VH-VL binders against Probable ABC transporter phosphonate/phosphite binding protein PhnD2 (phnD2). Designs and how they scored, part 39

Target 1, 264 residues: Probable ABC transporter phosphonate/phosphite binding protein PhnD2 (phnD2), of Prochlorococcus marinus (a3pdp9)
Amino acid sequence: SADPDKLIVALIPDENAATVIQDNQGLKDYLTEAFDKEIELVVTTDYSSMIEAARNDRLDLAYFGPLSYVLAKAVSDIEPFAARIKGGTKTYNSCIIGNTKKGVTSFDDIKGTTFALGDPASTSSRLFPELTLAENGLTKGKDFQGVFLGSHDAVALAVQNGNAQAGGMACPILKSLKKKGVIDPSKVTTIAQSSPIPQYPWTMRSTLSPELKEKIRFTFLDLDSDKVLKPFNADGFASITDSDYDGIRKAGKLLGLDLSKFVK
Below, E stands for the ipSAE of ESMFold2; O stands for the ipSAE of OpenDDE; V2 stands for 0.75 times the mean of E and O plus 0.25 times the DockQ between their complexes.

## First folded at step 13 (VH-VL; framework fv_acimtamig)

Design t3 (from k1 with heavy chain R31D S59E S99H, light chain D50N D52N; at its last look DockQ between E and O 0.01; V2 from the best seeds 0.00; counts 0 for: pae E 15.4 > 2, placed apart)
Fold by ESMFold2, look of step 13:
Structure t3 (fold): chain C 264 residues (1-264), chain A 119 residues (1-119), chain B 106 residues (1-106)
Amino acid sequence: as target 1 above (264 residues)
Amino acid sequence: QVQLVQSGAEVKKPGESLKVSCKASGYTFTDYYMHWVRQAPGQGLEWMGIINPSGGSTEYAQKFQGRVTMTRDTSTSTVYMELSSLRSEDTAVYYCARHPWYTGYFDIWGQGTLVTVSS
Amino acid sequence: SYVLTQPSSVSVAPGQTATISCGGHNIGSKRVHWYQQRPGQSPVLVIYYNSNRPSGIPERFSGSNSGNTATLTISGTQAMDEADYYCQVWDSYSYVFGGGTKLTVL
């Protein structure tokens, strides 16, 4: 339906699903009131499952990561409309981290080790870590062994406990985990940060009515609620376009990613 | 209640085709993927393939490529699995199982359909 | 292509703890699910995502996954737990089952 009474809102599973859903209860309440519609929040098993759901028109709104968005856009009729802002920017960074006790504090220390990665379709816990390592002369499978752990918090924990000697993840998530006491700052060090990455896009399926799409866009851009913004550590939302993610498409090509592996 | 009800047992001869149905009820049919899994006598579970009832796209296990076809009818909330060029080792119980689109596991299974391939 | 290996059988006395292993290369990086199949019945999900219990599954069922081995553990095993148990993973858009383990409760 072009103007359904219920909107299914999918959230990328970049952390524990219960946490992701809890952090978005404020948004759910806000959208319910603004649209006078039922809002169902969903967190998928993995990034590929969310991409598949978008391809099959099962999602009305979807909060993707940058790479998962690019993959979903290639096979789905979706459009991005908003991203969060903090400190005047619509970007974030990926961090290369190391286990302090095992002495992993530089790129040279990563040679011959196990390197923790998140979901295969992750921007800041897969794509950018691999590119950053490659820019510093380290090739996955040749200079280190990559292990896919599914989520950013799993990467951080694996590095902290020594199951992996190093890893890659979103810097903002690492900061949040340290602040919450999940990660002990003395056990995990940051080796490097990536170039700026465009923020996670909010997207909607293009088959929604033009009137509903305009309302969704304006509702996010006019949002000024601490109940919504504080869990996101955000100042608000700003407009985005598909071309804002062209850099992610180029990065995926440079790494040689086969987009067909992430969708059926 | 959520149910998957499969068609009844069949006896087939080598070289024939079989077609098993699985009727879903108690949920929105197009919101869940459907799988087919078989179990030969005394053997374990073997995944055959997946169909997305929304749009009808499919993916099959390599072993069954070229012999299996999965279809659906959204008006009756029914999926079908057709296996051609039957041989005696295709004797098995065939299950449909649904897969919540946001998970990687099968939460509800049909009752199974025994298909015997014998002369 | 990806292979999961289970012992063909495990025997346990009533009230004791049963452990059923599921071996696979680097299975610790995967999300493992477990199904119970009682004689003449369809499989039933008992553990998902390595260690989570669906509603209605007794607390004596637990799971773990590390390294090359995932394990289903049934504490205080009862006669009704006698069944076949299958582990399952998703790998490259393929759904792979282990060969199954027959649990016998004497």
Scores: ipSAE 0.005, ipTM 0.407, lowest interface PAE 15.4, mean pLDDT 88
Fold by OpenDDE, look of step 13:
Structure t3 (fold): chain C 264 residues (1-264), chain A 119 residues (1-119), chain B 106 residues (1-106)
Amino acid sequence: as target 1 above (264 residues)
Amino acid sequence: QVQLVQSGAEVKKPGESLKVSCKASGYTFTDYYMHWVRQAPGQGLEWMGIINPSGGSTEYAQKFQGRVTMTRDTSTSTVYMELSSLRSEDTAVYYCARHPWYTGYFDIWGQGTLVTVSS
Amino acid sequence: SYVLTQPSSVSVAPGQTATISCGGHNIGSKRVHWYQQRPGQSPVLVIYYNSNRPSGIPERFSGSNSGNTATLTISGTQAMDEADYYCQVWDSYSYVFGGGTKLTVL
């Protein structure tokens, strides 16, 4: 249906599902009221599953990471429309972290270590960490061993407890975990931060009615509810376009990413 | 040769608007972000904002929110910066500077445009 | 807002080593870039990613970054190196420049 009574709203599993659902409960309530529709939040098991769901038109709204969005866009007709804005910016950073106790506090220290990554389709816990490492002369499989742990919080915890000696993850998530007391700042060292990355895009399926699409855009862009924005640590949502992620496409190519690897 | 060529010096009055252009050449225009940075006389560099390669998105420093507009024209490889409601404090040399994808540094700068705001 | 702190001025004799500091909270975790600006000229990138030199920049320019201080080092300083030097980083919501350091070659 172009105007369904229920909207499926998918969220990328960049953290454990419980956290993601909790953080989006305010949004669920807000959208329910705003649209006068049933809102179903869905957290997929992994990034590829979300991409697959989009491909099969199972999602009405979807909150992707930049790379996963690019991958999804390649196989589905989704339309980006909004991203989080904070302090006037629509960007965030990727962080490379190291286990402090094990003395992993620089790029050189990453040599010979196990490096934790999130999902293969993750922007800030795979793409940019690998790019940054490569820029600093470190090659996966040669200079360090990579391991995918599925989510950013898993990366942080693995690094903290020493199961991985280093890792890559989104800086905002790291900050959040520290604030929550999940990560001890004294145990995890930030080795590097990436340059600005375009924020997670909100997307909608293209087959929704034009009227509903406009309503969705307006609702998000005009959203000023603290209940919704606080979990996002955002001042609001701002307009974005597909072209904002062209750099992500280029970056993906630099790593030789094959889209076929992200389709189940 | 890679270069950014900016428009000439301007004299403005308080309350007026300025619009500076920056023409790029010698490289693929759409492969780089563009920034505007200004420098008041005898002062340091101050970041004003960024425009993405397609021109579809901009981000401005909080200080200039509501007064600054950045645009770019792919057909002419030109970036523009407009600043409205000018004040004497806006007297500065304005620079455009290109920014390679996801690097965070500015590798090529324009020659600068002096804008003087005086009553 | 994130703040980068530079000394206002540094003086060095020709042939000697000049060191310019850039202080910032946990700046060692950031990518620091350096720009040279000679009098009446536009800034020129001289160091990127803490310690890398762009093409055309002399080897006497080097950079380091750790802890709370990034450092630009100019060995064998020459008269032509007299300029203002700015450090720069990206922080959460802006691109940030240091206040600049005037390097005088005596």
Scores: ipSAE 0.011, ipTM 0.515, lowest interface PAE 9.4, mean pLDDT 92
ESMFold2 (binder alone), look of step 13: mean pLDDT 94; pTM 0.952

Design t4 (from t1 with heavy chain S99K, light chain S29D; at its last look DockQ between E and O 0.01; V2 from the best seeds 0.00; counts 0 for: pae O 13.9 > 2, placed apart)
Fold by OpenDDE, look of step 13:
Structure t4 (fold): chain C 264 residues (1-264), chain A 119 residues (1-119), chain B 106 residues (1-106)
Amino acid sequence: as target 1 above (264 residues)
Amino acid sequence: QVQLVQSGAEVKKPGESLKVSCKASGYTFTDYYMHWVRQAPGQGLEWMGIINPSGGSTDYAQKFQGRVTMTRDTSTSTVYMELSSLRSEDTAVYYCARKPWYTGYFDIWGQGTLVTVSS
Amino acid sequence: SYVLTQPSSVSVAPGQTATISCGGHNIGDKRVHWYQQRPGQSPVLVIYYDSDRPSGIPERFSGSNSGNTATLTISGTQAMDEADYYCQVWDSYSYVFGGGTKLTVL
């Protein structure tokens, strides 16, 4: 349906599903009120599943990471329309972290370690960490071993616990985990931060009615509810376009990412 | 049986506060928004505010902002509405009304609580 | 603020059709809900989402919404239908009620 009574709102599993769902309850409530529709939040098991769901038009709204969006866009007609804005910026950073106790506090210390990554389609927990490592002369498989753990919080915990000695993840998530007491700052050292990364894009399926699409865009862009924005740690949502993620496409290309590896 | 049972009628003086309770039963309490709507004698329905299922968020009609407080207790399945600085114009029947989280209408109403504000 | 306008009163003979209007700017773009309130009782949802009926509501109750007017229609009006009727919408993060219409069954 172009105008369904229920909207499926998908969220990438960048953290455990419970956390993702909890963080988006405000949004759910807000959208429920705004649209007078049933809002179903969905957290997929992995990034690829979400991409596949988008491909099959199973998602009405989808909140992707930048890379996953690019991948999804390659195989679907999803339309990006909004991203978080904070302090006037629509960007965030990826962090490389190390286990403090194990003495992993620099790039050189990453040599010989197991490096935790999130999802293969993760921007800040795969793409940029690998890029950063490469830029610093570290080659996966040679200088360190990569392991995908599925989510950012998994990366953080693995690093904290020493199961991995280093890892890459979104800096905002790391900050959140520290704030929540999940991660002990004394146990995890931030080794580096990436350059600015375009924020997660909100997308909608192209087959929604034009009227509904406009309503959705309007609702997000004019959203000023603290109930919604606080969990997002955002001042609001700002408009974005597909071209805003061209840099991500380029970055992906640099790493030789094959789209086929991200589609189930 | 789904029901909302409100506290009994109250008589207040100007300047005082009222606090009405609404106890829910027969359904999953946390699946519904709760609203408060009042009705002055011989007048229409007036929306006062909303409290979300978790109780962590409220939104009040502008008319009552700063004067109304809505809370809910999940453990007792009870919602409260407190209105301070009462005036004669606040004389009304106060209703709690639930709203499914996925809808925009009020499907069940409490029996109402008459609050009379008089000097 | 968004305003819903209802006639103050409507009268109908038993068995006849009662029509209650609810006017609002572009109300057709909104979802309208209707509540019945009998004397001394709490409101009861009788129509939701313009035209849907809750379980237990007689089929003689129907609703429509287009343009600037939503309409509650009661066919074969009965004495028990005598009540106040309120339309309601959501607007700008508020819930808005019409002024109410007193339906009298003659």
Scores: ipSAE 0.000, ipTM 0.467, lowest interface PAE 13.9, mean pLDDT 93
Fold by ESMFold2, look of step 13:
Structure t4 (fold): chain C 264 residues (1-264), chain A 119 residues (1-119), chain B 106 residues (1-106)
Amino acid sequence: as target 1 above (264 residues)
Amino acid sequence: QVQLVQSGAEVKKPGESLKVSCKASGYTFTDYYMHWVRQAPGQGLEWMGIINPSGGSTDYAQKFQGRVTMTRDTSTSTVYMELSSLRSEDTAVYYCARKPWYTGYFDIWGQGTLVTVSS
Amino acid sequence: SYVLTQPSSVSVAPGQTATISCGGHNIGDKRVHWYQQRPGQSPVLVIYYDSDRPSGIPERFSGSNSGNTATLTISGTQAMDEADYYCQVWDSYSYVFGGGTKLTVL
């Protein structure tokens, strides 16, 4: 079983890489102290590159989004172990947003417009926005033009600036961007929120030694460090299981994703 | 019908830059990554880099880092690859190839663009 | 950097089985893809994920991958199968091609 002196920790590129790395410096310091190991944070160019890295056992810990986790789990020997808790829940929501100046405040206002999406493998900036629009009678390519902008912050900025009239993104990221002053709350309205989505899972490579895996699990669950929790806007971490993501597997089938292509 | 149509052949001198276009049609342009792969005469295939048309992010093979730039125009469904400081070793057929975002293989290739660097 | 090794050429008689190897350290842990390139043409995907065949590729094309060797197998080889064949993997955030194998049907 593996117990390496260095742990490679991949972070999903759901915002610009510098922000993602900065928000995780507290975690890096905490894990370095807890494990007496070198911790290397990596951010891949896109979600598919992170999935491929996991398939090739190049990652020791990985912070996936829900959909990218499901895709990675199908082809990799990984296991989920922790997710953040906020307000007593291990869930979050996707927000459908609109440009206030262009008067985009309802689902009907999205017809005939450009709708901003994040990475194609994103749960809350692709999968759930498209499902939410479909549930409200709007089909991508028929009722609106979808454009992929790569990340949640790019979606928010495009809607604020009018480059897209509406968009879909994680509600917690929108709230953070508004708090930071990146997004002016008067320029971007929330049209709708999705049903609850299971939180981004922290995962580990199953081939790590049992002792190391136990230590990783309890180190996250016992974590009470402002340096880690404050950037996450979290009350703490709680256990998760693979079955928590079964709803994501069902939703992926609705988008026509062939999960059998990840079997090996 | 899914198609990748590239710009025509070019003749260049050492020290110049090349810029090849690749126009996509028959699919949603932003649902697939675009790669560039080149092939020197009588030689094998060499990966150069990737562009994600969603937002335009790029990742280049280390050999080409600092010389290659990839861009896209979503309004025309076109990607561009520019290679600067050309040398005779850069004589090759340059291909664009698309990749489904959740895979590691190239399912559709452009017709190729011959770029000759001489004299 | 990760290296894929292919024989420079393979010759077979019409109707015989051709095998083209792709060697790499622990390549059995990777997903291997194969491309056919006929003279003067663009590459065409013929096998992906070690052994899966795209729609429109004849059933005589098959693949396997274990240990340090992936193999493309062409049964009942025909003259139209004369081409260069490349294996390809993803490794360390890069896309790596083998050097190519020229298949001759004589």
Scores: ipSAE 0.006, ipTM 0.443, lowest interface PAE 13.8, mean pLDDT 87
ESMFold2 (binder alone), look of step 13: mean pLDDT 94; pTM 0.952

## First folded at step 15 (VH-VL; framework fv_acimtamig)

Design u1 (from k1 with heavy chain I50E N52Y; at its last look DockQ between E and O 0.02; V2 from the best seeds 0.00; counts 0 for: pae E 10.5 > 2, placed apart)
Fold by ESMFold2, look of step 15:
Structure u1 (fold): chain C 264 residues (1-264), chain A 119 residues (1-119), chain B 106 residues (1-106)
Amino acid sequence: as target 1 above (264 residues)
Amino acid sequence: QVQLVQSGAEVKKPGESLKVSCKASGYTFTRYYMHWVRQAPGQGLEWMGEIYPSGGSTSYAQKFQGRVTMTRDTSTSTVYMELSSLRSEDTAVYYCARSPWYTGYFDIWGQGTLVTVSS
Amino acid sequence: SYVLTQPSSVSVAPGQTATISCGGHNIGSKRVHWYQQRPGQSPVLVIYYDSDRPSGIPERFSGSNSGNTATLTISGTQAMDEADYYCQVWDSYSYVFGGGTKLTVL
């Protein structure tokens, strides 16, 4: 029903906020022209603040991670519509990493150490790492100390400098940090890599007018601008549905995640 | 190399139970759901249920609720499917199939086990 | 419960493009997976999430999904592609297969 002159677009703080905003300037410019609307990018301090903003109908578009989307969908009237494609796929992977110099190269080496995690509502830097460790006999708080560092780049840096002996994060972000020279490949070992995970969904609030929702979907799916796509390491966008994230719901239940911990 | 190797073919009588095994190798057994899917002669594929090996959690298709039991042995990386109160319509090839614990597709399948139920 | 409808058979000449449809109410809102089953053999995943191809599956296999129809497409069809093909979705925690389509290459 709503067709506002200004769209508030939230971006998940999975990396440093300045970097997240910078990487989305091309998209902001593209959407401004395509919609003839003011586009305001916002980055919350953490994933739970973004989920709360969605719950309170403060967001028009939101770029969530898979788990944070599932949590937000449970309490908000939102719908997913697009995810990036790279190499013909709408998936990515989670990596468990270890400090090379401290000799952390296997699951057994994680026992008794500090393990870096991103945000508590993160898929690839919390949910998948914790569940993977548990499946390999390592329980947080019993076999290792888990510490939440808030973002994927913080996890990578902590493992590289030895402040944490191991950690979990998105493999594409690790690859990007290595390419930028932020992470020295010789200092960080990949211990494990998950099977494919559904990509971060772009979402919109369901109460936008049907005409606007159709335009948003079409605009993303038709996008082929390198200025937008290169910061995402993407070939384009593809359609997605809520059921694509049912596996993430199962995974959250297996870990015993409590939705009430992520909203006020 | 990821492989699922099932137990051999069996002949059963109506009213008996069957138990088929599926041994996994080449991957982290506890990180994937194991499913059972059957195929009656000349028919399509029918999902029976799933088990998550790490905790042993199961979910069964409603048609088989009360007759099917799935178990696992993590020390041998083996899943078992038991179907009770057999009848002739249970004659089928029984497949185990793996899925990532967060997806709805089956990426690796066992070779199948023919179970014939006849008097 | 949710139903997937496939044609019972499709015939194609060698080297031509084969298309196999999978019909379902609002199937475009779901993710469709495709399996190839050669006679006497186990199913093999050839497409997942509508259009993604597992490692080792030839690029001539592709998929699409919109509206009420998902489609498996095989370009440059070869004799070795002759098989039964099944579509599948995960719907409301239930795994649903189509009835299967026999692809004949002649």
Scores: ipSAE 0.006, ipTM 0.531, lowest interface PAE 10.5, mean pLDDT 89
Fold by OpenDDE, look of step 15:
Structure u1 (fold): chain C 264 residues (1-264), chain A 119 residues (1-119), chain B 106 residues (1-106)
Amino acid sequence: as target 1 above (264 residues)
Amino acid sequence: QVQLVQSGAEVKKPGESLKVSCKASGYTFTRYYMHWVRQAPGQGLEWMGEIYPSGGSTSYAQKFQGRVTMTRDTSTSTVYMELSSLRSEDTAVYYCARSPWYTGYFDIWGQGTLVTVSS
Amino acid sequence: SYVLTQPSSVSVAPGQTATISCGGHNIGSKRVHWYQQRPGQSPVLVIYYDSDRPSGIPERFSGSNSGNTATLTISGTQAMDEADYYCQVWDSYSYVFGGGTKLTVL
């Protein structure tokens, strides 16, 4: 349906599902009222599942990471329309972290270690960490061993606990976890930050009615509710286009990604 | 079937501009980069630039910066390449070529357009 | 700028194996792609991502890439394989071609 009574709103599982759902409860309520529709929040088991859902036109709205978005866009007709804005910027950074106790506090210390990554389709816990490591002369499989743990919080916890000696994750998530007391700052060292990454895009399926699409855009871009924005740690949402993520596509090329060979 | 069909051969004079078109069919036009690659007679392949049809973003080889312009018409699935201030050295067969966004290779090529620049 | 170096020509007898090299600094860390161009025709992708074959490309075409050299190998070379072959990489938001190798089947 071009104008369904219920909207499926998918959220990327960059943290545990409970956290993601909790953080988006305000948005759910807000959208429910704004659209006078039932809003169903969905957190998939992994990034690939979300991409597949999009491909099959099962999602009405979807909140992707940058890389997962471009992957989804390649196989589905989704339209990006908004991204978080914080401090006047529509970007965030990826962080490389190390276990402090184990003395992993520099790039050289990452040699010979197990490096924790999130999801293969993760921008800040796979793509940019690998790029950063490569730029600093570290090659996966040669200088360190990579392990995919599924989410950013899993990466942080693994590094903190020493199950992995280093890892890559979104800096905002790391900051949040520290603030919540989940991660002890004394146990995890930030080794490096990536270049700015375009923020997570909100997307809608292209087959929604033009009227509904406009309403969705307006609702998000005009949104100023603290109840919604505080959990997002955002000042608001700003307009975005597909071309905003061309840099992510190029980064993917640099890493040698092949969608046809994309494997978990 | 996926194909790229280019405009016909052209003869130009030094100082003039050329504009070659490339019409795409058989695939989702907006999901692939379109590139232009030229080949001078008896020479190798030279990349000129790329355009992503979805947003129209472009990237040009440094050699052609300021002289080349790539555009697209999504309604007709056509990409255009304009090269100004032509020189004799610009005599070449010009190819459009498709590239999946996640790759660095060209999987589909047009038939080529011969452009001759002579006084 | 990144530079790819190919031999200008390679000759093989029918049925023999042809090898075409593509040299580049630490090219093994890049993805190398190969194109075949027959006289008067457009280039055709024959190998991508170092060793993968597009649909329709014969199995006698293979590729490898390590160190400073990528290699296109054509086993059981046939007359129809006579063409120019180009290696290509993506580097720093640019696309770089080798100078091309003319393969002659004797």
Scores: ipSAE 0.031, ipTM 0.590, lowest interface PAE 4.8, mean pLDDT 92
ESMFold2 (binder alone), look of step 15: mean pLDDT 94; pTM 0.958

